# Designs tried in a protein design chat: VH-VL binders against RecQ-mediated genome instability protein 1 (rmi1). Part 30

Target 1, 235 residues: RecQ-mediated genome instability protein 1 (rmi1), of Schizosaccharomyces pombe (q10160)
Amino acid sequence: MNQTTTLSTELTELGVRVQNRWLQSLLDYLAKKHSTGANTTPQLVMQYLVASDIRESTTSEGAAPYIVSEQHNVRIENTMLLQIVRVREIGISIVNQLEYLNDLEELKKLKGQKVIRLVHDESGDEEQNDDDGLTEAQDAVQKGSELKKMCRLILEDSNGQRFWGLERKPIKGIQLSTKLGTKLLVKNVLVRRGVLMLDPNNTTILGGSIEEWDKDYFPKRLIEELKGELSKTKA
Short names: E, the ipSAE of ESMFold2; O, the ipSAE of ESMFold2 at other seeds; V2, 0.75 times the mean of E and O plus 0.25 times the DockQ between their complexes.

## First folded at step 11 (VH-VL; framework fv_polzastobart)

Design k27 (from k19 with heavy chain T31R; at its last look DockQ between E and O 0.76; V2 from the best seeds 0.67)
Fold by ESMFold2, look of step 11:
Structure k27 (fold): chain C 235 residues (1-235), chain A 123 residues (1-123), chain B 107 residues (1-107)
Amino acid sequence: as target 1 above (235 residues)
Amino acid sequence: QITLKESGPTLVKPTQTLTLTCTFSGFSLSRYGVGVSWIRQPPGKALEWLASIYWDDDKYNNPSLKSRLTVTKDTSKNQVVLTMTNMDPVDTATYYCAREYYGSRGWEAFDIWGQGTLVTVSS
Amino acid sequence: DIQMTQSPSSLSTSVGDRVTITCRASQDISNYLAWYQQKPGKAPKLLIYAASSLQSGVASRFSGSGSGTDFTFTISSLQPEDVATYFCQQYDSYPYTFGQGTKLEIK
């Protein structure tokens, strides 16, 4: 077995089916740049792969087996490798999401100025955490947590097919701030009305991003996209 | 969002040592496939690559400048520093730092450049 | 060291015209060649990498071709904003080297 075949086999055990041409180009690059990397590991290859566009880096064996949007009540038993194109919160109003995102942007500006922060003290003799009048957005900003209830994703496979994924149960790491191009392994997923029904049992987050998609996206471009979507619902 | 900026003295005397700092934002030099390079351009002349330093601490210097070049990084500050000894008036040039990047679609050359800083070497 | 020979050194042509610039490497560099645009007083801007791959956000009128030692850069329909100096660079091996440039002007 040669290095390419060994690496490809090891990556397939991780659920990733690499294009041989992509792997060869990566190995050529590594040989020219980093003599210490002459014994390239599958872990190193994965670092490049999760930052890649899977349309270039992976084979169709990891793609959807049919046109997903045309399916109802079928189960995809095989493991698919997918990349996130967009994330949308659908369990919280767009208005509340915009409030949250605008508040985050204002908080970033305050970091450039001298600011005294208040921290909730849950162990002290003064209790101030019973302010139940806060919106979901205001509460998330005050706690420094993600605004999250239920996300819908635009997903893309190695063939460039795009389809919806709906979060049936919260998946840790899926939120408005999730980087575009994040890689997912999805196995044994039910398709309902053309939508993948995602949950923590069928979805594994590999991480990564596509820098060209994700740069300057969160929160400013997301705000603009949500404003556009809100304007359509007013009509 | 992704930016690089060169800083340092704009005037040095012959034989002195030049120290330039490249400060960048929007990416990390700890990321695999990332390098930062120094390139210079004398007024009205072609570009000349000087040195590169990469995420894995590998570094390369242009052999035509012998051992005059040292490149170092401080990843926590997002900085790369070029030190160039024994400056001569012929070293008068605009000095750029630039990112070398292995991106989502493969090996890109210098994809993002700083604005450059003119360094004049004169008595 | 790999010498990059670029031709022509200067061009003057009209808006809407096709522009062709060539670059020759003194030895085989596979497809590890980039093309840059530089306007006076500004930093270079990457247009094309890997001989023919268009950088993100770059207009489709720019293209590149070639492999090995002979490379071509093309602007399919010249626009007023394309007035600049264009140059090639090999990144196959150290030291990285640049062509001397082609100054492009509108008649």
Scores: ipSAE 0.617, ipTM 0.800, lowest interface PAE 1.3, mean pLDDT 88
Fold by ESMFold2 at other seeds, look of step 11:
Structure k27 (fold): chain C 235 residues (1-235), chain A 123 residues (1-123), chain B 107 residues (1-107)
Amino acid sequence: as target 1 above (235 residues)
Amino acid sequence: QITLKESGPTLVKPTQTLTLTCTFSGFSLSRYGVGVSWIRQPPGKALEWLASIYWDDDKYNNPSLKSRLTVTKDTSKNQVVLTMTNMDPVDTATYYCAREYYGSRGWEAFDIWGQGTLVTVSS
Amino acid sequence: DIQMTQSPSSLSTSVGDRVTITCRASQDISNYLAWYQQKPGKAPKLLIYAASSLQSGVASRFSGSGSGTDFTFTISSLQPEDVATYFCQQYDSYPYTFGQGTKLEIK
C-alpha cells in the first residue's frame, strides 16, 4: 500500500524524515486501536513522533551532515530534527538557580497545605510572618515565572550524535523546565566553534518528550545534577 | 514516578456489583497512545484480560464476560473505573489495573501494573 | 480467542544454567507478544515486548525471539533472583490472552 509513502512525503513537507519501519509499526498499531477506522493524518503521526526517540523514528537525512564539534563558521542550511538531552541556564549562577528550584519545591508543598494553614491562622492574634512568604511564592508559581537568561542545550540527532546548542536570543519554550526529549526543527543555523547558534528565527519547537528521560527529572533530579556541577567547580 | 493503584471493596456478596477504581499518577490518559486495562488472576490460575479504555475514549470488553463489564474514565481525576455486575464466587481473584503504552520505543504492551487488589466473592 | 500455550509448566534448574521457555499461539500474532515475570504476591513485571525488545531496566540475560505462532524466552545464565513464574501474552487482538505460566525454581 502507498499509505506510508504518502505520509512520508507529507511529513517531509513538515520537516520530518520518518523511518519506514517505524511508520509502518505505528500505522499497524493505529489500525488496531481505532473503533471505526480512519485514514491516518500527518498531524496524528506527528503526535506520536514528538514522543518518540528520533534515533529509532527518523532517518539520517534529518541528522547533522558532519561531526559538528569539528566545524567553525559553517552554516547548516538543511532542516535538522533534534531532541533535547539537557537544558542548562548559563547566564545565572548555579547557586541562584538552586535557590529558585528549592523555592519552587517549597512552594508546591506549602500550596498543598495552604487551606489548612489559613484556617489555623485565623484562630488567634498571632503575627503572620509565614503568610507573606507563601503569598509571594504562590504568585510566582501561579504566573509560571521562569528563571531565564541564556540556555545552553545538549542536542541529539537521529544518528545519536550529541552536540551543544547555544541560545543567542531567547527562544520561548526553552528554559530549565523544558521537557527532556523535546523535539526541535533547526534550519539555517550557524555553527561556531562546534556549537549551534540558536535563535527564534532558526529554531522551531515541536514539543514532546522522551518519558524515560523526563520522568521525575524537573526539578528534583535537576537540583541534584546542578549540585554535582557546583561541587566539580570547587574541585 | 509512574504508578497505578487499585481501590475498592475486598469482599463482595454473590449477585452484587463490584466497582473498582484505578488511580494513577505520572501520566495522563489524554496523552496519545495511552490506555488503561483491567486484568484479573484467580488464585493459582492464569491471568485474564477484562477491559481496556484509551485516550480517545475507545473501550473494549472481554466478550467472555458478556455485558457484565463497564469501563469508564475520569481524566481530570486520573481514574479509570471498572464495574462488574452479578458477581459469583468464581470471580474471586486479584484484580490489577495496568497501563498500555505506545511511547518512545513503540508499542510496549502492559508496561506498568498496579499492585493488585484481592476481591473475594462470598456470602 | 487466541489460545496461548506455554511449555514447560514448571522447570527446576541450577544457577548459571540456560533457561528456555516456549509459547505457542493458536494463530498468527505477528510479533505482538510480551513476556512477564511474576513473583509470589506481586504484580507482573514486563520483561520483553514485541517478541524480542528488552524493556528498559531489565537485565540483558533475558531475551526473546520468534514471530507468527512460535516464540521463545531465554535466560542466558540463571540467577537466584530469577525464581518466579514467567508467562507470555499476546496483544495482537482482543481479547488479549495469556499463557498459563511456567514456574521456575532452583534445584
Scores: ipSAE 0.669, ipTM 0.846, lowest interface PAE 1.3, mean pLDDT 87
ESMFold2 (binder alone), look of step 11: mean pLDDT 92; pTM 0.945

Design k28 (from k19 with heavy chain Y102S; at its last look DockQ between E and O 0.87; V2 from the best seeds 0.00; counts 0 for: pae E 10.6 > 2)
Fold by ESMFold2, look of step 11:
Structure k28 (fold): chain C 235 residues (1-235), chain A 123 residues (1-123), chain B 107 residues (1-107)
Amino acid sequence: as target 1 above (235 residues)
Amino acid sequence: QITLKESGPTLVKPTQTLTLTCTFSGFSLSTYGVGVSWIRQPPGKALEWLASIYWDDDKYNNPSLKSRLTVTKDTSKNQVVLTMTNMDPVDTATYYCAREYSGSRGWEAFDIWGQGTLVTVSS
Amino acid sequence: DIQMTQSPSSLSTSVGDRVTITCRASQDISNYLAWYQQKPGKAPKLLIYAASSLQSGVASRFSGSGSGTDFTFTISSLQPEDVATYFCQQYDSYPYTFGQGTKLEIK
């Protein structure tokens, strides 16, 4: 059959229900770039797909089957393709999040042999007193690791429905720095009081981002958002 | 914020070689689906596409200027460089660099442009 | 090369009026047609891509339609800030080519 139908079938086997118009536009673009005859694989399409807005690139077959916020103690058995709108740490105050992000920025500015050796290197550990900035950076890393908790996410499906997801167990790739628009496959997920209960068994990270959402976001714009929330006395 | 900025000489003599640099920030030319293009606009005239270079090192030149154009990139500096040989007064124009992207909403043509730089070719 | 012909070359109309600009391609370009706004001394700004898709941050009074060879750009209700030159551009085939522009003025 035709290339669009074959690729759509292969992508569906990977858990992604692509819009034909979007796929055809991508194929037209790639054909122009490669001029003649390059074979487009599902893996290559996936690289563009994870950078896309799934509201435009995928069909509603991968969306939530109902209004999630109205559900309690139901299980969504089918696979959903979702994108991350926002990430927040569970139970960490805005003040503590700001301290962590500010201290992390200071550590990056201090770049040095001592900082790397003390934090990451287990050999040749010599103690030296003359670095107040290094001590502050070291404290920030340690405080950050002690304050790391599971995250809560604002998730969006291909229909634009937004709902909360709660990380119950550590999911590799979910942290405060996770790019906005990161794609997830979620299956067999329990919904409690309108919240998806996420864990490594029901969540697969596909990666990606949405440029419009993520550019210049972490950590600078996130700091601005948290400051705004603190000023309004929001949690 | 995504920005592009053109830099280079504003006055060039006939037969000389023009070298323009596009310096950009807020995106990487190593991202799949990203390209940077050069477009010029003679005073009071239509825009003319000159050349494009893409994330995978593919390059395209306007056939009407074929051997005069070279486009290269320096990923470490976030720069794309246009070299145009044998300049003529007819090449007097504002030169733009612009981003081409097949991104979150599909293939978007030239979605972001630099400010442009006027290059005058005169004896 | 694909030639892009715009009509009219210039247009003078009143605030609040509907503005229509057309663009014809010398061969079928599917829907790979963009519309740009350019104010004097400024770079072009993308308004419409893929013939009818509104670029992020662009006012909804701007719209585009068409496919194949005949394309239309519309401003539903002209505002004072819309005074500019408007260009169509095909991005179906290299070399990418632009229309000659339509200069829009307020009467």
Scores: ipSAE 0.005, ipTM 0.554, lowest interface PAE 10.6, mean pLDDT 82
Fold by ESMFold2 at other seeds, look of step 11:
Structure k28 (fold): chain C 235 residues (1-235), chain A 123 residues (1-123), chain B 107 residues (1-107)
Amino acid sequence: as target 1 above (235 residues)
Amino acid sequence: QITLKESGPTLVKPTQTLTLTCTFSGFSLSTYGVGVSWIRQPPGKALEWLASIYWDDDKYNNPSLKSRLTVTKDTSKNQVVLTMTNMDPVDTATYYCAREYSGSRGWEAFDIWGQGTLVTVSS
Amino acid sequence: DIQMTQSPSSLSTSVGDRVTITCRASQDISNYLAWYQQKPGKAPKLLIYAASSLQSGVASRFSGSGSGTDFTFTISSLQPEDVATYFCQQYDSYPYTFGQGTKLEIK
């Protein structure tokens, strides 16, 4: 059994269908960079694969079996390998998301100081606005946590088909700061009106990113994209 | 934006040691499959690869210059440093640093280059 | 060391013409061959990697082919901005080596 066949079999057991030409290119690279030769493990290959574009690194066997956007109440039982193209928070207004992102960057500047001084003289206990979205954004910034209520994803399979995924229940690792190109394994997922209904039981986060997509994206380019989306709703 | 920039002296005397620093931004040497290399080009002549250093600290030197070259990295500063001993007028060249990457689309050779710095070796 | 031999060393042709440059390696390098464009006073720019794969952002008029020892670089329709020196490079084995270059000019 040669090395590429053995590794491909082992990677398939992990849910990943690797392209032979991509795997061979990686093995050739690794062999040239290690003086003792490579005893390449599937775990090492996974580190490179999660950083890859799955359109190049994986086969169609892990792709969606049909045009997802045209499906209603269908369950995709097989395992798909997908990569995240975009993340959007849809349970909180764009204005409040922009405030969160800007405040997060300002708070980082304040934490860079030796001493943070706060003025408490004006802090009344008056009842706050009932806008839960604004309060949630302010609380997340104060706690240094992620702003999150419900995310919608743009997902892409190995064939380059893009479709929506809706986070039906919170999935750890899915938030505005999730890296673009993050790899997901999705199994036994319900499709409703062309959207994958994601939850922690059908979604496994493999991690990773695509450098060209993710470089300098969060938060600066995300802010620009959200401002553009906001201006379309104001037109 | 991914950038690399070479810095160091532009004039050195024979027998001196040259130290060049490559400072880069927009990527990290902690990323699997990333390497930074030094390449030089004497005026009007072909490019010559000098040395490479990779994310896993593997290092390779051109055998013709092996004992003269030392390459090191500081991942936290996004820097790679080339030290070249016993400089000679034949070493006059433009020195580039460049990124090598085995990434999204496989092994892509030297995909991003610095602007280069001319080093003249003269008495 | 693997020697890379480019042909021709210089070439003068007209806008719109097809340009062909060849590169031969002294040993089998599989498809680990890159093509670079270098304008005077500038760093090389990667055009083609893995013999035939077009780098991101590179115009589709550039292409490459070959494997083993014989490689070809083609500009399908020469444009004024393509005036430069073109280099092949093997990255199969250390030391990485470059061809001597092909200087491309417009008549």
Scores: ipSAE 0.057, ipTM 0.645, lowest interface PAE 7.0, mean pLDDT 85
ESMFold2 (binder alone), look of step 11: mean pLDDT 92; pTM 0.944

## First folded at step 12 (VH-VL; framework fv_polzastobart)

Design k29 (from k19 with heavy chain E108Y; at its last look DockQ between E and O 0.79; V2 from the best seeds 0.75)
Fold by ESMFold2, look of step 12:
Structure k29 (fold): chain C 235 residues (1-235), chain A 123 residues (1-123), chain B 107 residues (1-107)
Amino acid sequence: as target 1 above (235 residues)
Amino acid sequence: QITLKESGPTLVKPTQTLTLTCTFSGFSLSTYGVGVSWIRQPPGKALEWLASIYWDDDKYNNPSLKSRLTVTKDTSKNQVVLTMTNMDPVDTATYYCAREYYGSRGWYAFDIWGQGTLVTVSS
Amino acid sequence: DIQMTQSPSSLSTSVGDRVTITCRASQDISNYLAWYQQKPGKAPKLLIYAASSLQSGVASRFSGSGSGTDFTFTISSLQPEDVATYFCQQYDSYPYTFGQGTKLEIK
């Protein structure tokens, strides 16, 4: 067995099926640049894979076995490697999400805040509460946490098929700030009405991103996309 | 926004040592597959690669410059420093730093360049 | 060291014309060849990597082909903003080396 065959076998045991040409290209690069070429580990290959576009780096054996949008009440038992194209919060209104994102931008401009307990002045006017999402937005900014209730994802497989994934239960690491191109392993997932039903038991976050997709995206381009979605919803 | 910027002296006397700093933003040298290189261009002449330094501390120098070159990095400051000894008028050139990256679609060459800094070597 | 021989050294042509520039390596460099555009007083801009892959944000009128030792760069329909010097570069082996450039002008 040669190096590429051994590595491919080891990567398959991790749930990842790499294209031979992509792996050979990576090994050629590593051999030219670094002393690790002959002793390249699957762990090192994974570092490059999570930064890759899986349409180029992985085979269709890790893709969805059929057109997902046409399926109902089926289970995909296979492990799929997917990349996140978009993240949307659907448990909180778009208006409240926009206020959260604008507040984050304003806070980042101020810089230099120390760890000091906040003092609230209650002498002001009556607070207007828009909905439960607005309350969570205010709490998230104040606590320095992510705004999160329930996300819907646009996912992409190695064949370029895009489909929806819905969080049935919160998955830590999936939020509005999740990098575009983040890699997921999804195993034994139910498909209902053409949507993958995701939860922490069937979803593993490998991390990574696709730099070309993610650069300059969060939060400015996300804000513009949400504004466009709000306009189309009202039209 | 991914940027690199060269800084250092623009005038150097023969035999002096040149020190140039590349300060970059929008990426980190801790990322697998990232390197920063120095390339120079004498007025009206071809580009010449000088040195590269990578995320794993691997370093490469152009053999034609022998031991004149030292490249170092400070990942926490997003900086790469080139030191070049025994400057000579023939070393007058625009000096660039540039990113090399093995990214989402494979091995890019120098995909992002700094604006360059002209270094003149004269008395 | 790998020598990169680029032809022609200069080229004058009309808007809308097809432009072809060639680059020859002194030894096999597989597909590890890049093409750059450089305008006066500016840094080079990467157009093509891996001999034929178009860099993100680069217009589709630019293309590259070849492998081994013989490489070709093409502008399918010359635009006024394409006036520049174009360089090839091998990144197969250290030291990385560049062609001498092709200065492209409009008649």
Scores: ipSAE 0.745, ipTM 0.881, lowest interface PAE 1.0, mean pLDDT 88
Fold by ESMFold2 at other seeds, look of step 12:
Structure k29 (fold): chain C 235 residues (1-235), chain A 123 residues (1-123), chain B 107 residues (1-107)
Amino acid sequence: as target 1 above (235 residues)
Amino acid sequence: QITLKESGPTLVKPTQTLTLTCTFSGFSLSTYGVGVSWIRQPPGKALEWLASIYWDDDKYNNPSLKSRLTVTKDTSKNQVVLTMTNMDPVDTATYYCAREYYGSRGWYAFDIWGQGTLVTVSS
Amino acid sequence: DIQMTQSPSSLSTSVGDRVTITCRASQDISNYLAWYQQKPGKAPKLLIYAASSLQSGVASRFSGSGSGTDFTFTISSLQPEDVATYFCQQYDSYPYTFGQGTKLEIK
């Protein structure tokens, strides 16, 4: 009967539990920007929701049910809506990640200057497994693809609780260039040593970002953060 | 970096048509909730909103200017164009373009402005 | 059109003092009110949106309150760099309208 109630029900069926105040504010905005009589769909609401901060747009019913960092060998069966705070590649050395990111910036410059970069690939076909990810970085630059082996994420729920997620298996769309604030639905996830064990079967990427977090982040601020992590002294 | 920049003539004769271009970077007019607006400020006076155009091509003009205004967009070039007919010395002002955005924490009003361009109308 | 009336039109006060500027709308605008800072020769800068929400990157000494027709902007402890003109703006309905401004200076 009620447009707000109908939309909330449809969104909940998609795994998203919106705050009534947020939804009403969005509907008021849409009414002012569209001619009277426009029909707002759950798909349209989702477009704004994935760009939102879920701490304001969603209820705690989609949050983690307990303090995740204190759990081991438990499974969260419920669907959670999470937003990505940070992405880190942990299967490739920071030095090789920095070289990859710097090479991408130089490729943009060279493409705009008509200079053709000479690519050398005499050893590209040899089988070499190395621990620091040099071969993966060289392959990504040569192929113009995303650098990727294994990512660890900092995730945040609607209550502002932050916890780590680790890819058990590669999830397409999770890489260093993934936008900050990207929304994920995570269901039936195993927690080990306080870390969510993510894979393509338990993780759905909804997309989106939080502009205030993501603007000017990739690659410039990421490079600065990685340099800071590299320079940190470990005992 | 998210930026907007106004360009066009800085001196216009009375009765001529002014065409100003807003070129922006770091965001797209295809993004849900994005709009670009034109606002002017006569020397020493208050700001006056002129026109807005949005991601879904909805447009609004200030009715006090009696259809002198046309606003258009070219999303592929990240540009919005204001055309203002029958210029008069009272239209002398700094002209700004600004972004309006429904973002992560709601409706921001004009969250990012260009530097402005002074347009002088004199014979 | 919705008229926006600011008070005072100018204000002189000391570093460290609390500054209060008011804005009154001629009709109910809910919370669709923004506050801007403008320094000489520069474009306005958004400080507060939705009457009370602080824009990203803006110092926490700035705040806003109110709804409906009566709105207040506050600087909790004036700093030398806060010398500027401050404007309110309603964005509830077209045409969007601005207050005439409050010129803030240090005495």
Scores: ipSAE 0.751, ipTM 0.876, lowest interface PAE 0.9, mean pLDDT 88
ESMFold2 (binder alone), look of step 12: mean pLDDT 92; pTM 0.947
ESMFold2, look of step 13: ipSAE 0.730; ipTM 0.863
ESMFold2 (binder alone), look of step 13: mean pLDDT 92; pTM 0.945
ESMFold2 at other seeds, look of step 13: ipSAE 0.745; ipTM 0.875

